# VH-VL binders against q9vjs7, part 10

Target 1, 121 residues: q9vjs7
Amino acid sequence: LRYSQGTGDENCETLKSEIHLIKEEFDELGRMQRTCNADVIVNKCEGLCNSQVQPSVITPTGFLKECYCCRESFLKEKVITLTHCYDPDGTRLTSPEMGSMDIRLREPTECKCFKCGDFTR
Below, E stands for the ipSAE of ESMFold2; O stands for the ipSAE of OpenDDE; V2 stands for 0.75 times the mean of E and O plus 0.25 times the DockQ between their complexes.

## First folded at step 4 (VH-VL)

Design b3 (framework fv_tezepelumab)
Fold by ESMFold2-Fast, scan of step 4:
Structure b3 (fold): chain C 121 residues (1-121), chain A 125 residues (1-125), chain B 108 residues (1-108)
Amino acid sequence: as target 1 above (121 residues)
Amino acid sequence: QMQLVESGGGVVQPGRSLRLSCAASGFTFSSYGMHWVRQAPGKGLEWVAVIWYDGSDKHYADSVKGRFTITRDNSKNTLNLQMNSLRAEDTAVYYCARETYYDYVWGSYEDFDYWGQGTMVTVSS
Amino acid sequence: SYVLTQPPSVSVAPGQTARITCGGNNIGSKYVHWYQQKPGQAPVLVVYYDSDRPSWIPERFSGSNSGNTATLTISRGEAGDEADYYCQVWDSSSDHYVFGGGTKLTVL
């Protein structure tokens, strides 16, 4: 490669973040069976992507505005165990089957700047 | 028991307004994003709007954008949909739906794990 | 706008396997969720994030998603499975939640 990469004001990267996950479990009748939580470390996409405005003959404004957002280009799935489970009365559950809950979490393994779409968040 | 109960439906003339409410109970309402999904008679499901768990972000289907406003009151466990400038094509059963709570970090929750019974809105002259 | 395509109807004999497809451009890069709706009732989530299911949904319900097609598979079909089935994705480019047109499953 003869040219440098990543020079300028664009900065889109995969960063680690600690989040608090809460999951409620319900039975067939919609009755709450338990609530489980845990603090987990996950990857997230964070950074700035260049926005560009250029003349355009095909747009009503006469300009093509491109907004770029830092988002996931690849996702990885992992299983997280929520270790703090409570019944509906707030009593800690400690049995091997009820004291923890496995959930699937998908997180970015690579982040890149992509077009944001055509409306605002 | 977990419940979502919609109310406020009825018959209304084109161009008028109607406000739907959804009362939640049996779960921690403030932890979940909430949606409105509608279904015209004999037709399929159509997503209408979403509001994040804390009320900070909202999104609307293109067909209702600028006419409908989604709000929530976490202190009352209530979700609302203010529907203005109603059209015949807004005739549908409106469902309140809860999305799954788990943090995948790009900020969108995708599935609807519990639904209310729905409330019928009829827009006719 | 992103579009999901489902066959309007699928038939299965009791005890046989039903397969309901959901077509979408590069749908394998998205997560697909499936809902069951019986006449006069609210939809019920049966499969989420391609292949997971709520704990109260029978294990005979399963899902897969690759390329341009996601599939809901219902093994050992029962009369109680007769319903409309909808696939659904979140389209990140538009930030919209998109439903398929629905498939009526008949067990006969």
Scores: ipSAE 0.012, ipTM 0.580, lowest interface PAE 8.6, mean pLDDT 80

Design n1 (framework fv_tezepelumab; at its last look DockQ between E and O 0.08; V2 from the best seeds 0.00; counts 0 for: pae E 7.8 > 2, placed apart)
Fold by ESMFold2-Fast, scan of step 4:
Structure n1 (fold): chain C 121 residues (1-121), chain A 125 residues (1-125), chain B 108 residues (1-108)
Amino acid sequence: as target 1 above (121 residues)
Amino acid sequence: QMQLVESGGGVVQPGRSLRLSCAASGFKFSSYGMHWVRQAPGKGLEWVAVISYDGSNKHYADSVKGRFTITRDNSKNTLNLQMNSLRAEDTAVYYCARETYYDYVWGSYEDFDYWGQGTMVTVSS
Amino acid sequence: SYVLTQPPSVSVAPGQTARITCGGNNIGSKSVHWYQQKPGQAPVLVVYYDSDRPSWIPERFSGSNSGNTATLTISRGEAGDEADYYCQVWDSSSDHYVFGGGTKLTVL
């Protein structure tokens, strides 16, 4: 039964996803200066990875489990501009300094299946 | 208003233990990585430890590794630093500081955009 | 371990430009953040990711980072700028956060 070994049926890939980001900015006294938000497209690791379960006399349950999770193997930095900025009273900010906020995120460039757990005594 | 308030500092003898706490308010604590940074009297800033937004990842400066433990309680908006086997060179003001880490995407900032006022730890006999 | 080097002190006349350097091996490949600390106070982020500023920080504060040197530039120096300034990077090889030794800025 070659399907039980499933070497060709893993699907772990980088997927584009649209998310809503919000960042609050405070001054040194802890006073809210602004809240900025935007809908942005970022990469995400998504997919299914094969798991293996084998009989074992060395584990408490009688099985040796290897679980695989789809996670980032390479990351790259991405600059995102939050274009909807508001003051503490909810008024939209439009000046060059206050009307937008750059944030830097690391996103996956490559995703792979990595072990996500092992057996314990 | 955003606040980070450190507590738990004091005078202790070498070899003893002390637990610092940082109470966070005015922002979504569970979305941010948190740091401890210290400053010995008359000296510069020295990074001590970091904990990820969900508590799953932690890193320590070599000088404190094995002696200090960083933890957080997101239900109480509290950051903690358990300091064991204290040495004279651990004497410093300890600051908690915020680093941005987003729930919805893999990403983080490297900068400390907000700091508490600090709590003084003196290790002396 | 990665090391950042700052001059211990820099002096500037009122209205003149102060430049505080932060030296590190291939620091231009890293992102540099700058903090201002006044006596008895917590540090304040003044420049982040080489050249960005929090919105409440005056335009007089700017930064650059290239090769082996990052620089914090404070134009039109004022008495209120007197403080210790620290540069900081994240070292990916060790997953550590590294601060420079600090520079005391005096406005004479």
Scores: ipSAE 0.495, ipTM 0.769, lowest interface PAE 2.1, mean pLDDT 84
Fold by OpenDDE, look of step 5:
Structure n1 (fold): chain C 121 residues (1-121), chain A 125 residues (1-125), chain B 108 residues (1-108)
Amino acid sequence: as target 1 above (121 residues)
Amino acid sequence: QMQLVESGGGVVQPGRSLRLSCAASGFKFSSYGMHWVRQAPGKGLEWVAVISYDGSNKHYADSVKGRFTITRDNSKNTLNLQMNSLRAEDTAVYYCARETYYDYVWGSYEDFDYWGQGTMVTVSS
Amino acid sequence: SYVLTQPPSVSVAPGQTARITCGGNNIGSKSVHWYQQKPGQAPVLVVYYDSDRPSWIPERFSGSNSGNTATLTISRGEAGDEADYYCQVWDSSSDHYVFGGGTKLTVL
């Protein structure tokens, strides 16, 4: 992520979102070992950002537009436990080792308006 | 073999200017944000400035804003810091540091994975 | 401005576990990075994103972050671990990269 130089638009917000995560695990031979899933709440960025239009003598239209988009200004990784695991036959796994799966997920902790397409520092 | 080598440090009087350089090698320089971080003698680390991978964006610590200018030449794998109107409190070892790049879809560049050896700047009358 | 607070010094006996704290307002919502700096040397990244570790850093180094405190843990402390340790975050509000004041670790 590029360091935050946002427009300060208050319409860009960090919101909670419920998502369904599914993860498949395969063995060393490429055979499916199990599938785990869970409903989890994660952050997302949502909102509208103001774009800027400036007069320009170098553009055919006479204007230069800078578009801004609501996106993550800061991300944090967290571990999520998928608590519903099933074998390839669809039978739920209940053992301590196979009944759950930890995955790593990155979610935004803060959101700001950035120039659209400007994602690299 | 990653390498960052700072140069240009020295002793200057207050109000004078100095230009630091950092030569990068062993990685695709043009893909990384670069930073200057300084450390006064016997003190802690202080972030100074950042420049984006393509030089299109720059940002400075409040303590140096208006006086320091960070630039880069990707064709020469060089990072620079022009320091004007130097003050005694600018006395420090200046490090160039690479902003970490992770090949995640949403990579985060908030830490520094490689540092130069530093170059000493002394501002004294 | 966002401020990170570290103890000035921490001492441990060889073989014991050292814990260096980094305090900050709601620091648990941020990603904390840690650097080791030995005398006369440049800083070295030892922990990033709270608990991740570069492959060239020993597994004795670990990190955690929650609430208002991040912690760097150095297990089985040895003389070679004597150094200054700095925590660091990026503060989106001020758009600054912020370092803690540093902690001198002594292995007695």
Scores: ipSAE 0.030, ipTM 0.650, lowest interface PAE 4.5, mean pLDDT 87
Fold by ESMFold2, look of step 5:
Structure n1 (fold): chain C 121 residues (1-121), chain A 125 residues (1-125), chain B 108 residues (1-108)
Amino acid sequence: as target 1 above (121 residues)
Amino acid sequence: QMQLVESGGGVVQPGRSLRLSCAASGFKFSSYGMHWVRQAPGKGLEWVAVISYDGSNKHYADSVKGRFTITRDNSKNTLNLQMNSLRAEDTAVYYCARETYYDYVWGSYEDFDYWGQGTMVTVSS
Amino acid sequence: SYVLTQPPSVSVAPGQTARITCGGNNIGSKSVHWYQQKPGQAPVLVVYYDSDRPSWIPERFSGSNSGNTATLTISRGEAGDEADYYCQVWDSSSDHYVFGGGTKLTVL
């Protein structure tokens, strides 16, 4: 009778992933001042579109007509505090001005299938 | 010590081509998005092009799109700019600049945290 | 097509506070980065994400961003602060990086 159904062999979704973030800070002479890092949970897009055999890698390709790729529909900024900062000798930095660093990432909020090679969608 | 060293600048006639190179050392080059930024004599900074850490994404300013090609070779820690169909308005100092970690999925940090010293390109008849 | 507008010059007396503006349509929704360039030298980053500083940049450098105006503030201006200052954003609609026209700071 009445139903709403997507293709059962497509599974483009937003997944949580743990990544290791590192930011190196250098002065005007190229000398490293500190390295800060953290392990953080962020979103990524993963899955197949328009068949079980289509690649899940997000790429803009113009070589396959009617090919759909799993990619972000929107990015959201996220502030992450890197709490493990070290001087060039590997000594942990703990002062307020040197012991942490805020960085901004853009992560996908929602992932869905777009026609491959469409940079605007 | 981190270094970015541009080379390949010179004097060329309009319509000719030139290839700039930027040699990187002292950091993991393959982890960073890289840019070209130029500055005409007596003028301000103008962004030219960006290439992602793995080379998979490139973007160009409208003023150079279709004439310039940015590339990188992560095995040689080298950034390149192929400049074709040069015009007088392309006369500038060209800087390579580093953006802290660039990933097409998680985005970039948008700022240029280290710059080379630049190489001069003069396009004149 | 996104445009950033800066005053061509700003002058302050030594020890006074310099304020350099960067105007753009709805710039308060963007992250603004600031660069210092001394004559014959490459630019250096002094403020990023509106108000953050690299750890070695003096606290005298600060920034703000709201509405249509971002501002770089340099308190207790020194002769060593004389330079050109540029604001910069990333414009998500074009994937372009945009600089302001630059402001020459003079400390008289």
Scores: ipSAE 0.019, ipTM 0.672, lowest interface PAE 7.8, mean pLDDT 82
ESMFold2 (binder alone), look of step 5: mean pLDDT 92; pTM 0.942

Design n10 (framework fv_tezepelumab)
Fold by ESMFold2-Fast, scan of step 4:
Structure n10 (fold): chain C 121 residues (1-121), chain A 125 residues (1-125), chain B 108 residues (1-108)
Amino acid sequence: as target 1 above (121 residues)
Amino acid sequence: QMQLVESGGGVVQPGRSLRLSCAASGFTFSSYGMHWVRQAPGKGLEWVAYISYDGSNKEYADSVKGRFTITRDNSKNTLNLQMNSLRAEDTAVYYCARETYYDYVWGSYEDFDYWGQGTMVTVSS
Amino acid sequence: SYVLTQPPSVSVAPGQTARITCGGNNIGSKSVHWYQQKPGQAPVLVVYYDSDRPSWIPERFSGSNSGNTATLTISRGEAGDEADYYCQVWDSSSDHYVFGGGTKLTVL
């Protein structure tokens, strides 16, 4: 066995996934006023990244543990219009103001193995 | 510990230029959209400019469009605002603010979850 | 351009519930975010996406958004809640971020 970062079976890729997005609107008493939804195709990161433990003079334990996670290298923003809005009784809303809702999402355009342990993410 | 530190503010004459900077630390700067928001003395908050995580998308308030340019340097964790043709009404405290990061499945990225302490820009003669 | 309207001031007695409104045409179809700003300080996010709270904000802060009005509700008001409160939305048609004019909350 060579001294490597792992077994060589690392695979972190960007895959397309169809998701059902739902946004619910509530009044001051917590009652649902309407719900809007849409089926959209988005990218996601999926894969396996290897972890490694090696000697280190920097750490008090004498070892440095590296953990790698498959996560987005680049994100791209897109606007999604939720076109299927319904009142609480399940009746379709079709007015210009109630029949649709715009939301903005970020999706990965590239995925890579990065060191884990970024507490803000 | 997360920090956003603005700099570059000062007193400047009308028609001149200033460049504001915001130094980010304690989080993965390259993963977040960033904003500039200003507040004139004794007045409310006014959104100024937005830049996406990679710099590919930029938006400006109508009051500054064509005069201000927002940029970022992800290698230095720095957000910038180039302000040209300054007017008295641009006098304000300018805040650097971070847009909330969520996985795409959780919805839009529209709110400012962390703000710097601001830098004062005064445009006067 | 899209406009958010807030009352300039609201007062509440200690221990009572304060309600701060944010008016906008069909604002219920948008996501509303709320910020607290104390004198000389930067704004602090207190409610986001209509009704969610950052983990470090007390549960007595809540929000709702329906029709043409969004509301920030502060239960069991206390002196430390005195501040200016701003609502904010993203307007998809202009791709602009819009703030309300702000509401000064006094606890007396």
Scores: ipSAE 0.014, ipTM 0.563, lowest interface PAE 8.0, mean pLDDT 80

Design n2 (framework fv_tezepelumab)
Fold by ESMFold2-Fast, scan of step 4:
Structure n2 (fold): chain C 121 residues (1-121), chain A 125 residues (1-125), chain B 108 residues (1-108)
Amino acid sequence: as target 1 above (121 residues)
Amino acid sequence: QMQLVESGGGVVQPGRSLRLSCAASGFTFSRYGMHWVRQAPGKGLEWVAVISYDGSNKHYADSVKGRFTITRDNSKNTLNLQMNSLRAEDTAVYYCARETYYDYVWGSYEDFDYWGQGTMVTVSS
Amino acid sequence: SYVLTQPPSVSVAPGQTARITCGGNNIGSKSVHWYQQKPGQAPVLVVYYDSDRPSWIPERFSGSNSGNTATLTISRGEAGDEADYYCQVWDSSSDHYVFGGGTKLTVL
């Protein structure tokens, strides 16, 4: 049995991940026009960040919670072409206008440890 | 067929509360961020609130912040808007709208690719 | 608070090109989306991310965005194009979604 030395060291990094994207397109009446998919390499943030809890007279709970999460510090817009388009019956679409779908998405180019939570609360 | 069906609208007096619901079908609701957008009679569109696909992130227009709460129940394919401390200026048709999808990174797309037919909320004394 | 400005109305004859503008400070650095709303109906997305179009929207709908002005262009206007048109952006600084005031298109 190998012993894992997983520790409290901070390690927040940008990693590449292969995902399967599916986009369904509907008209104004809610009728499906096509579904398009592709396997795409995208960046994701992964890692762990330290957190701390201390007694406090300032907070309503009596404790000061400082939680840090690994998340995107900068996002980049990327155009992805979904190359596998199908009609509602599952027939492959091959025309230039229907056979592929460009979508725009944001992916992290940089990841850092930020305070977790919503500043609204 | 994709559907977004709003309900819960009606006539209420100022200062009271109302809860709107949006029932989604024909797509995988749990993968999409959802929005509420309103339109006062004879006026333009005004964005109200957004909730992320998993319910972890929420944002509100300044005009409703602190009074309205957006929630979702992915097990029931339902989006909700709890409206407290209603004012005459909240009178509007409220639309449930779906954001453009992707499922691997935080944050929604900016556009609303499908809208429900809306439910009318009238705040009057 | 970010603000989008649209003309209240635009009128064109059938077959003519309608141009609906959306003004905003440095709007060319943002992505602009356009919605068509007919009386008593929900809005319909017609142009997204400045110039892209849902596959079922006719090619005569197009968009552009640069500097302080985005434009929705509707070529060969038809009676069925009569509607209110709204531009929309996401304001990253506030994480708010902003709509223009809307433009009523009349095709006489």
Scores: ipSAE 0.363, ipTM 0.746, lowest interface PAE 3.1, mean pLDDT 84

Design n3 (framework fv_tezepelumab)
Fold by ESMFold2-Fast, scan of step 4:
Structure n3 (fold): chain C 121 residues (1-121), chain A 125 residues (1-125), chain B 108 residues (1-108)
Amino acid sequence: as target 1 above (121 residues)
Amino acid sequence: QMQLVESGGGVVQPGRSLRLSCAASGFRFSYYGMHWVRQAPGKGLEWVAVISYDGSNKHYADSVKGRFTITRDNSKNTLNLQMNSLRAEDTAVYYCARETYYDYVWGSYEDFDYWGQGTMVTVSS
Amino acid sequence: SYVLTQPPSVSVAPGQTARITCGGNNIGSKSVHWYQQKPGQAPVLVVYYDSDRPSWIPERFSGSNSGNTATLTISRGEAGDEADYYCQVWDSSSDHYVFGGGTKLTVL
């Protein structure tokens, strides 16, 4: 089909990744109240995108490079709970009030190839 | 103890430039996105600019876009705001404030959990 | 161009409940954060993501957010609660952070 302008073989996908998150909480005087952490599974974009190299009369090398990066096209808010909380002395906190901390992050639900940087020679 | 200490404020004539700095200590500065927020005398809070944890992403309020530049130096735990083409309406106390931005797993916090004491910028003739 | 609207002032008697509103178009679809600012001092985060609270902030402070109005509720009002209160959201369409105009709370 002459009308078929399909993209090349791009390998850009949404993968699950385990990360270690740490959050420190301070009061209004800057004194540490607690540090909370957890290992959490989140989505990330990973893969390779086609780079384009075209002849150019305006660049010193005679070529214009376009780089495409695998990155998020849709984001979704996610609430995660940090379950390992410690006071400033390093003692683990277990009360309902102090023993866990909810944090929010946005993670990709879809990844696509987008132009990612400056034109290079 | 965590500290955010702003400096570089002062009195300047319209059209001139000032550079504000915010010195951070007592936390892992390189893990956090940082903001500048200002407050004109007797007025409310106005967001100015944000920079991601690694300096790769920046956003500005429309009122300062093209005139102000936010930068950071993670090796020195320092946040900066270069203010060019200053106008009378830029007169305000400038606060630096902390939020979390993780680029490895794209995420950000929308709240400002800690603020510095502020530095006063007066633009007058 | 997103705008948050707050009443300029609210009064509450000691021991009574103060309610400070933050109006915005479809604000219930956003996350609202609240800051307390006392004269000559930097703002302090008191409520975040609609209803969460830093562990060192008294439980008398709570929040809600639905439809076109978010509310900061301060129960059992105390003289030490006198301050300006600001609501704040992140506007995804502009990637801007927006503050309300502020509400001065008096306890009398």
Scores: ipSAE 0.437, ipTM 0.755, lowest interface PAE 2.5, mean pLDDT 84

